# Ledger of designs, part 299: VH-VL binders against q9vpl3

Target 1, 224 residues: q9vpl3
Amino acid sequence: RGKINIQRPKAPHYERARVVAVTQPKYPELPKAKSCFKTRAERTQQQQENPYNEIIAREVRNWLDHSRLVAFFHLSSITADDIFRVRVQLHKQNLHLKSYGSKIIEQAVKNTRYEAIVPLFHSNHCIVFSPDPEKTAALLRIVRRVPQMVLLGGIVEETMLSRNQLVAYAQMPGLHAVQAQLVQTLSQAPGHLIQQLQAHQNSFVQVLDVHAKNQMNEETPKST
Short names: E, the ipSAE of ESMFold2; O, the ipSAE of OpenDDE; V2, 0.75 times the mean of E and O plus 0.25 times the DockQ between their complexes.

## First folded at step 11 (VH-VL)

Design C97 (framework fv_imvotamab_arm2; at its last look DockQ between E and O 0.51; V2 from the best seeds 0.00; counts 0 for: pae E 2.1 > 2)
Fold by OpenDDE, look of step 11:
Structure C97 (fold): chain C 224 residues (1-224), chain A 120 residues (1-120), chain B 112 residues (1-112)
Amino acid sequence: as target 1 above (224 residues)
Amino acid sequence: EVQLVQSGAEVKKPGESLKISCKGSGYSFTHYWIGWVRQMPGKGLEWMGIIYPSDSYTRYSPSFQGQVTISADKSITTAYLQWSSLKASDTAMYYCARLDYGDYFGFDYWGQGTLVTVSS
Amino acid sequence: DIVMTQTPLSSPVTLGQPASISCRSSQSLVHSYGNTYLSWLQQRPGQPPRLLIYKISNRFSGVPDRFSGSGAGTDFTLKISRVEAEDVGVYYCMQAKQFPYTFGGGTKVEIK
């Protein structure tokens, strides 16, 4: 009895083949499962149309518009507790740590002056907002103690700054301090000028006095 | 400290108008959303709507759309919930709460509540 | 609307014993941005609600460590490791994934 070749079964007799062909359940072609995977475009479109995203985007925009200091950070393996601690510290300095989705940020800044920040949001990130640009130094001091927060860059007084530039900015004396120094310098200038002008006059008077004294001494007759 | 202070309890008759208030303090009022939540006597919490005080953008729950009006005056850091015509079914505790999408994505601070009683 | 279902409705607990509250959502609370916007609120008798947990497992400021949140997708749990007298009240889960925001029906924690 020949070994039944299970790998290549002999074609059934013609009649059997017909019966098998006719009795094969025609499973309705499963409607092409609308690929549950909404195309990136559909997802993006749905995301754009999601009123929820608009709401969040509104908040983001408001923070950006009303902040004079904005700093962007990458978060590396930071715990919620750590974030909370940092948040508290920052809050004491009127610094506001926020975390938004990258897509929300993208939506918020689209067609705005802030559009350049979008590439910074490719991973876990947070943003720190402040109405006071003078808090930059305080911000950096706080964040320095948090290795999980990596400074990416920032916006100060509507100017986009790199990480290095932001660090440099923080090291600069405050605008008010510089202004005060300038005012002090300027206020001293007139005094110096007056002193110089008076110095010449005083020297002249001294020379005249010496001359007068010498003349008086010459006119004193040696009373022999 | 962040605080939301609501107006006092109200006793009204059906058909009367009412406006209750929620004053925020201790934070930047314009940067955080304010939401209103209803709690009927012995019942759970119901989200009514939210407002962004910065621009007064408002969104309502479908169940409350057209039934109430949410507004805000940022100059005095106050949010409002108002009815044009109260119903007996409006009897409830009303809470205002702060919402921040950048932090907790929830209502982090709550007012003390305003009890509204509507009875004939 | 997302329906939030809490169980049990009532949880009588002995002081010092653990309590567990479950919250189920009718759909996933995972947002497209990867976060899950589930919060737990505590409402003590005669008081306004208070935020306990946000984003599933994060304790809000001032919340004792005996409170913990867990879960994923549609199933969430609030645990109290050791119930204290001050923990008496109604607990609510809340979803903020989409409008309208919805709350669970609440779980009343009582002391036996």
Scores: ipSAE 0.708, ipTM 0.851, lowest interface PAE 0.8, mean pLDDT 87
Fold by ESMFold2, look of step 11:
Structure C97 (fold): chain C 224 residues (1-224), chain A 120 residues (1-120), chain B 112 residues (1-112)
Amino acid sequence: as target 1 above (224 residues)
Amino acid sequence: EVQLVQSGAEVKKPGESLKISCKGSGYSFTHYWIGWVRQMPGKGLEWMGIIYPSDSYTRYSPSFQGQVTISADKSITTAYLQWSSLKASDTAMYYCARLDYGDYFGFDYWGQGTLVTVSS
Amino acid sequence: DIVMTQTPLSSPVTLGQPASISCRSSQSLVHSYGNTYLSWLQQRPGQPPRLLIYKISNRFSGVPDRFSGSGAGTDFTLKISRVEAEDVGVYYCMQAKQFPYTFGGGTKVEIK
């Protein structure tokens, strides 16, 4: 084979641009002004994706509407075998591991109280859904062994919880256990409840007595 | 165990109506889509459409829109494929399959198939 | 419609030898956030299809590691590293990027 060497005219400006790029510190860039003009390809892609994303968003809404526990995780690189093992363990506890695109989640929660969760989905992520909020402790126990899944927060009983609040919730008894614990506490220490009722009753009577005395002084007729 | 169990084989005449079923079990039926796939004798696979049983939202392939009706009854965890008037060209194997956008973004579990034979 | 083209139509192979199946889509299967909605199905004789590979390269539950998927954009490959007798059947690629969902024409893997 014959080697053909094509020479470029000059590259002194190219070499200076290289040096400048290497030696400059890397700063965070300011947000660029968004152009109102789109290419034909970008416009076509957006139009096709919006209706299709709505189909998938329907599934996301159904999971959200029928899950009393929702937990959000950042997902680092993980093998399909490893995520499958986690999914199986979670499924045994009625915990359903799902992953959706951020645009789909944004569309699913648009104009709802959950819109604040959208920033959590800018990177690789997953979501765990369950009808059983009492399974929060089991969820956290299972994922503790999975460093690739980093808890970001959740929703319990339609209430958004931070990471720390969700962890604290997991350490409490379930709804049934909380109710049973309250009944047992009442049965074992009824005296403090009776004292509180008596204290409230006495305080209420004292307020009425002061009010009545003040009202009587205000209404005393003046004599000449 | 996730299972999709379809109704038995059917032998019909052109012009007759037919409704075949796909019963899901072992999973939360209303949270997953059900798709229908046709396989003509000796041919490949053709997607017919999908339904979301939670609210009965349905999408059809253009080739099958107006030709069949896809429905579901979530109270008995069953999806249906229905013809108002069968044609001889409807002779095929029909599969239902579960679709999971949150995990696999594809048909993860399939029914055993229902053979429909339409002959004059 | 996204057309899915498979080659070869038939792949006779000796037991223990590799098989390679190609699938080409008429459009990119990459969604705007980077996922590619390409799966591979296996249909053994007299059986319904079953999922082998999803999202190009991920093996479904219970699929042996001799099956692998690869590819990008519009060109995808299913490989069977050492064909066993149970691998006889027809293999389909499928796209789920947009409606209507479409399948490749199938590739028959057979022993001999």
Scores: ipSAE 0.575, ipTM 0.816, lowest interface PAE 2.1, mean pLDDT 79
ESMFold2 (binder alone), look of step 11: mean pLDDT 92; pTM 0.939

Design C98 (framework fv_imvotamab_arm2; at its last look DockQ between E and O 0.38; V2 from the best seeds 0.55)
Fold by ESMFold2, look of step 11:
Structure C98 (fold): chain C 224 residues (1-224), chain A 120 residues (1-120), chain B 112 residues (1-112)
Amino acid sequence: as target 1 above (224 residues)
Amino acid sequence: EVQLVQSGAEVKKPGESLKISCKGSGYSFTHYWIGWVRQMPGKGLEWMGIIYPSDSYTRYSPSFQGQVTISADKSITTAYLQWSSLKASDTAMYYCARLDYGDYFGFDYWGQGTLVTVSS
Amino acid sequence: DIVMTQTPLSSPVTLGQPASISCRSSQSLVYSYGNTYLSWLQQRPGQPPRLLIYKISNRFSGVPDRFSGSGAGTDFTLKISRVEAEDVGVYYCMQATQFPYTFGGGTKVEIK
């Protein structure tokens, strides 16, 4: 039985100060750094100071740098079983379905020509990566049976393409068709080879150039 | 099919060096992270660190920082775990496992394990 | 470091009966964009771990539907609705929301 000690509470002890700090009311203060009206720069700096996001962005940059085909989709509500089925079908064609947060995508494309893709991720989305641009037709064939995946556009051979440009690209002859055209030309006559290759190259370049310019003219997002 | 095949069991003496391997196949090796996990006899799992083989970016658990080296050789699709000087307390099973952040976000495929025994 | 605490340490169960495994984290596991990167692994005797459940409640490919995951924040549960003989082994929860990645201590499921 110890004595009862009475002391005037002039200043709280360590434990009482800790309790007071924990139970102190947290008024919604309006500090300049974290006010309800944050500037664009403050939001960007706060996102850039999350080192875990930058680690994940490393993965996204690697997929972008080593994929000759990238396709962007809006993703409507879809069951886990249905998206898994689509993922398996795509994987069989060396098409890799991925989803990343918009801020991670923004960090991954920072200071690149691909910064324009960031607004595409303001809603539910998915991305398909592949090293094989000839798989564009297979991708579109698989996805046409999946109305929940709505094509927005893509990147082929480091050229940004709109939806319509990507569909047009998928309908062009593949590498094997170009090789067959070359063999056929050589079998006919040498003089026709140069003209046919130049016409094919000019047509292909014109289609890609028009589609790339249309992609770069895409609208800036409404909110910033 | 995705496979991670680890090097065989090792019996070593204290103070010796060791480098064990984890060879990935059936997937694009440089697009996925490789992590290393220790399991001491009769104990649970401990994460040691992770590497991204594309650029060799590494992160270590604080418990293993400076004690091991994690590396990769992407030309032969192989990741490594290395000790410069083994201790008897390093006796354990060591696993490699694959991870990506854009799909399942977890260690989805595991190697068979490498038993390392450091005699007395 | 986030500490992951599993209970029970051992779960003997009669064949065909349910089993429930709890995992508690020392901090919230919610990551950016509201995702929670909590997974469950199964390690059968003499085998490496394998992924069962990712992101709290999603079954990995080839995992039977008798396995289910649930939870939020700091409290998570793995349930086996009807335990089968092949379910014997040790189950681990794991968080991947921040470094260092950490595991629960494991729960051994055995047939009585």
Scores: ipSAE 0.589, ipTM 0.807, lowest interface PAE 1.7, mean pLDDT 78
Fold by OpenDDE, look of step 11:
Parts: sequence; structure tokens; C-alpha cells
Structure C98 (fold): chain C 224 residues (1-224), chain A 120 residues (1-120), chain B 112 residues (1-112)
Amino acid sequence: as target 1 above (224 residues)
Amino acid sequence: EVQLVQSGAEVKKPGESLKISCKGSGYSFTHYWIGWVRQMPGKGLEWMGIIYPSDSYTRYSPSFQGQVTISADKSITTAYLQWSSLKASDTAMYYCARLDYGDYFGFDYWGQGTLVTVSS
Amino acid sequence: DIVMTQTPLSSPVTLGQPASISCRSSQSLVYSYGNTYLSWLQQRPGQPPRLLIYKISNRFSGVPDRFSGSGAGTDFTLKISRVEAEDVGVYYCMQATQFPYTFGGGTKVEIK
């Protein structure tokens, strides 16, 4: 009697296999936990034109107009708690994290200088506003710890910057620092110039002095 | 810390005018909406209207349209609710609250309330 | 206007026991990106309202974890896992999906 291989049971007869396949209870797929991740399609379908958007758009426009630093982020799967934590951190730096619908953004920036940002808002996104462009480095430092926030670009001093440009901007010394450095350099220039001009003269005098001393030593007869 | 401080309790007669205030502090006053909410004695909350202090854009509930005036002075970070002619039915607690459409879409901070009593 | 219907009107609860409050809207509260602008407010006796939950299920800052919000579309629930003495008050749902904003009628939570 062949040892029933319990580890690899022989495939049932074709007819039995068919019956088993047909009689397998189709368990209703557990309602897919409404993944907080509504598909892009689901998100887009629900964006009904609502006159209410005008009200919210006013707020968006005001933030844009009064911000010297604006950064746009894509949000991946992020929890409300995580967002809150980030918001608190940003707020401590006078950075304001906001989230608006794409239609609201479109309405807010329509026929404005900000219209170019509309293509950035096709997915889940957030915006960080600041009145201080020098906070760019702080912003990036904070966001780097949040992998769910992906920098898309930004506006600094009314100039739209790509992601890379924004990163580069953050690495630059502040305008004031550069200005201070310039002033310092300029202030040192006269001193350096004077030193250079005097250097040749001083060298010449030294050479002459050595020559004079040598001549004096030669003229002193060794009184035997 | 975000705070909204409202003016003190008012006792008025029918027909009198009234203006109550709500002062915001601890945040950028011009970037957040201020709303007013009425609560009649022993009753629920009623939304009255909102104002955007930056440009004083105002929206009213239909029930309160023409009945009250909402205004703001951004220079002193204060919002106002006023009546030209009070009625006995205006007796209620009035709350101001901050609203941000970018974060919570709700009233996240509230004033302590102003009790208005209108009696003959 | 969106009508918010809150039930029950009163909820007597024993300390340490759970409480549940329901809020139903006359229309869907789903807005942009699937966000639903439903909030829960707590009003303790003699105090102004306080924000507890925003966007259905998000706890506001400083709100204890015993409070939770759930729901979708038109049906929403606030749950208190273990009622404490400080939880006594009136709870309101609020919709901000459509102007004008509207509140539920309130649910009074009391200790038995």
C-alpha cells in the first residue's frame, strides 16, 4: 500500500477537481478596508464644482500673496497623526502647512501669476507657506525626516523654482550673509592694496640696508 | 497660543443697538476666518456667518442675513458682531471661533462667549 | 441647507462605560479629494464648544484617545471608549462641506 505522501497529495481526479473548484465558497471579498488611499480617479470624480470653492480660494490666494516662501509637496500614504506632528514642527519655524483641493487651487490662481502651479496639484498634495524665505533650509530639514512628503517645487521671492533649484537655494548663504561677506571683502581691499604697495618699498629698503651694512664692514680696516 | 477673547456680557433693551467684539491673538489674524455662532438659552449651536479679516469678505447664514452685521479690524486683530435693533429673541450666548479651510475645516479655537440679554 | 440629525438626544452613561453618538446628514458630506468635512464638538457645562474630531476621524490637539470618530458619506459616529466624569456635556456634529455650515441638535452625555 503506497505511503500516502501527505506533503504532496496527488491531484484529485479531473472531475473531482472541477466539482471542488465550483463548490468552493466564494467568500465575499472583505470590503477592502476603504484604504485612506482613494484612487486618483475616485478623488477626481468627487470634485464637483461648488460655489463654496470661491470662499476657500480666497484664503489660498491670500496665503500666496503674503508668502515669500511657498513649497509644494506630494503626499504619499501619510497618517493624520504624522501630518499633525509635521505641522507642529513647521509651525515652530513659522512655516504653515496647508492642504487644498485641486479645484480650489485652480480657482485661486486662475488668471494670476501663480497659474503655472496648477499642474502640480493632480494628486494628494500639501503646501507650506512662510513669510520668510530664509526658512527654506529649515523647511527642507524638517521634511527630509518625512518620507511621505515629496518636494515638487516652490516659489521663493515670487520666482518659481524646481525641486532642484529650491534645494540649491536652501544651500546658499542668505542674502544678508552674502552682503556682509561682500562688505567685509571690500573693507579689507584697501588694507590689502596698501600692504601690496608697501611691500615692494619695504623690500627695497631692506636690500639697501643690507648693502649699506656690508659696505661699512668692508671699510672697517682690521686694525692689526 | 491661539486665543480668542470676547467682550463682556451685555444687558440691553429691545430696539437698542449692540456691537460685541472678538480679539484674536497668537496667530496670523488675517489668514484665518472668524465665524460667529449663536446659542440660545438651553438650545444648540447655530452658525451665523464668517468673515475673512484680510479683506473683510463676509458670508452669512440665510437665517441671519440682514439681521446682523459681521465686521473686522485687522489692525487690532478684532472681529465684530453687531445689531442695529435688538429683539428679545436675540437673547443668547454668542461665540466667535477661528476657522481654517486649509487644515481642519472646522472651528478649531473658540472664544469664551458673550452673553447678550435683551429684556424690557 | 444640509440638515444634521443627531441621536440620541440624551445619553446617560455609567462611568467607565462606552458611549456612542450618531450623526446623519441629509446629503453626502464628501468633498474634494474624498475629504469629508465633518467635525465633532464638545461643550462642557458653562464652557464654550471645543473641537474634538475633524474630518470624520482625526483627533484635534489635546483630545484624549478615548474619543474616536468614524463614518462615511452621510452617517457618522462619535465614540467614547470609557466615559470619564470630565466628558459630561453636550456633543455636536458639524458639517463644513457646504455653505451654510450646520450643526446637529446636540447629544447630552450624563453620568448615571
Scores: ipSAE 0.618, ipTM 0.816, lowest interface PAE 0.9, mean pLDDT 87
ESMFold2 (binder alone), look of step 11: mean pLDDT 91; pTM 0.940

Design C99 (framework fv_imvotamab_arm2; at its last look DockQ between E and O 0.36; V2 from the best seeds 0.64)
Fold by OpenDDE, look of step 11:
Structure C99 (fold): chain C 224 residues (1-224), chain A 120 residues (1-120), chain B 112 residues (1-112)
Amino acid sequence: as target 1 above (224 residues)
Amino acid sequence: EVQLVQSGAEVKKPGESLKISCKGSGYSFTHYWIGWVRQMPGKGLEWMGIIYPTDSYTRYSPSFQGQVTISADKSITTAYLQWSSLKASDTAMYYCARLDYGDYFGFDYWGQGTLVTVSS
Amino acid sequence: DIVMTQTPLSSPVTLGQPASISCRSSQSLVHSYGNTYLSWLQQRPGQPPRLLIYKISNRFSGVPDRFSGSGAGTDFTLKISRVEAEDVGVYYCMQATQFPYTFGGGTKVEIK
């Protein structure tokens, strides 16, 4: 009598199979438990209605409105400890690293001048805020040491800048420096003009003096 | 350094009004939420509510809704907790704490606390 | 409201020995945005609460490495690897995933 293969039981005879199929208790399909999983839409709707979103969105908006420098970063496999270290470094420079959910950002910037930033928040991200646009160079210096932070772009003085533009901006001399240089240049202009105007006069006087001296020498009688 | 300094201890009678203060310093006061937390004698911590100083937006715990008023004066970087009519049951330590949703999503810095004693 | 249940209520510990505190929430603390906003606070005798751990496992600034947080969903743990005298106090878990924010009942850590 062949070993009953318990792992692959032979299909019962056709008649037995029919009886088994008919006698199988049809358990009423348990009412499809309303999948406690609220559809993405329901979750999204609930998220929209969540007072939390409004609260956090308010904060985000406030940061955006009061920042003259905003930089957006993608975070790639960064640890909480690393983020903390970076945050501390940034904070020393009056740079504020914040992390918000993408949906919160979307809500915060909806129907605002900042709406264009929404596409930047499709993955793990952080935002750095500063009231001082001159800190852009400092920001970039700090984050260069953090390969897990990838610059995506930013806002400087209410202007949206690409990554490259932000880097270029950081390399530019500060507005004050440029202004100072301009003032210096302008302050030198009158002096140069005066010098040029006086140069001709001085040259003329010199020529006259030479002529006068030559005439005096000719009039001195050779006392024999 | 971030600091929250609260007003001194208060001894009041039932029915009296009270306003205690929490002054923030060492950070941008307008960018961070301030929360109030009650601790009754020998008991745990109870969240009362929060305020955003920038626009004075407030949210209360249901247990404290209508019982207290949270306010802020951003010009002097101060948050307030006030009662219109104190009860003996209001006897507790009250803490203010800073909250930032972009960083820790918790109360990261705390005031030293204000003890409020309400006795007949 | 989310109920936070801490155990034990009291934890007498010998100096240098580890301590463990559990916090259970009545609901998942996973926020719709994927983060879990669970914090641990330390309150030393006569002092205000101090933030130790945020978002389950992140140490706040100035917090010694002997403190660690872990957990997920509804179950969270604060561990002190080697209890020091300065660690005496009451520890609270706090959820900030849903309003109203709620605290655990506290766990008193004492030295034996």
Scores: ipSAE 0.681, ipTM 0.838, lowest interface PAE 0.9, mean pLDDT 87
Fold by ESMFold2, look of step 11:
Structure C99 (fold): chain C 224 residues (1-224), chain A 120 residues (1-120), chain B 112 residues (1-112)
Amino acid sequence: as target 1 above (224 residues)
Amino acid sequence: EVQLVQSGAEVKKPGESLKISCKGSGYSFTHYWIGWVRQMPGKGLEWMGIIYPTDSYTRYSPSFQGQVTISADKSITTAYLQWSSLKASDTAMYYCARLDYGDYFGFDYWGQGTLVTVSS
Amino acid sequence: DIVMTQTPLSSPVTLGQPASISCRSSQSLVHSYGNTYLSWLQQRPGQPPRLLIYKISNRFSGVPDRFSGSGAGTDFTLKISRVEAEDVGVYYCMQATQFPYTFGGGTKVEIK
């Protein structure tokens, strides 16, 4: 059939783009409206494009699989020169700025715990991937000078974080150290973990024994 | 700095095998596709195929399917284009290029080219 | 296969004058959600191709602002506002909207 049933969004404007980002929790309205009115022509086009998009989704899955930090941004209009300069700055910090069509993202995260991120990509967007979650502060510092990029949230160590949580995470370098230690502990063999726990347990028992002996007057030869 | 460095020019006879290389540096090699493009003497560009080095997924142009093999070795950040039996019609310049779906959706960086000459 | 047709085949131009190169595809290059994956490449004599323009109108880094791209659907144009001596070479359009990827036949830009 003819025209795709599209509601025409207003052209992006800085204030409107910022308001849209702030009011991001409109998910039930937006997907529901679009999902209800797909045409036959639209469905046929999607069926023809799905195999191509699935090939490209390999790239997205690879980024997700190798990124301990993923940050999502709304992107308002920006010059090609400006976006390139931002990309170069981010690259120096091992931060990789990307943008993919929403259908490609949808296919990449289908049947995963990350399906919830799909609504974030129905408007103009970009994503920053990095293997280095400690670079979150550097990311936010660089992006602060780029008003066209508005932080929506992210994923750190496979945990979904809201915008505010990600900002708080970036301000706590000690949190990075705690999360790194937890990951290292869980990745070690069970025998190594048991050994570490037993050593700490024995140390605790030893402290209690010393305390008890001090209270009871130490009379053994090792105390003379 | 993103660089693609290809192996040197080759002079071969029909029926011989050949494997030419494209070494990527200055970027996350396994996160980007490598494409191969042929340019016959005095002619335009022809897409031969692409490979995703992470899983070695390969897609060929129908014109080149079964005629060449595209492969990659992640450990040395190198992609390859290979013939089992060269023909005189394989005489051409061969380029590798990086394909970037997440930024430019196109071939953003190119190798210097490898001239392959196949003559009796 | 999407056929990409470029015109003119050769464009002799006077230094400092504008040049315009056309590229026509045999079918629409619009992909899902309105994205169009049309790029322009420049190949200087004796050199490999280099990316000039991506996604119709975006200049790649280091590409002078005298280069501009425009178009939609099946018809696309590369313009050079003031041709310089370094602009001599062959220009190709390329589509990445679907496999197989295809190039235009090329347009040779020369100084008169």
Scores: ipSAE 0.777, ipTM 0.896, lowest interface PAE 0.9, mean pLDDT 80
ESMFold2 (binder alone), look of step 11: mean pLDDT 92; pTM 0.943

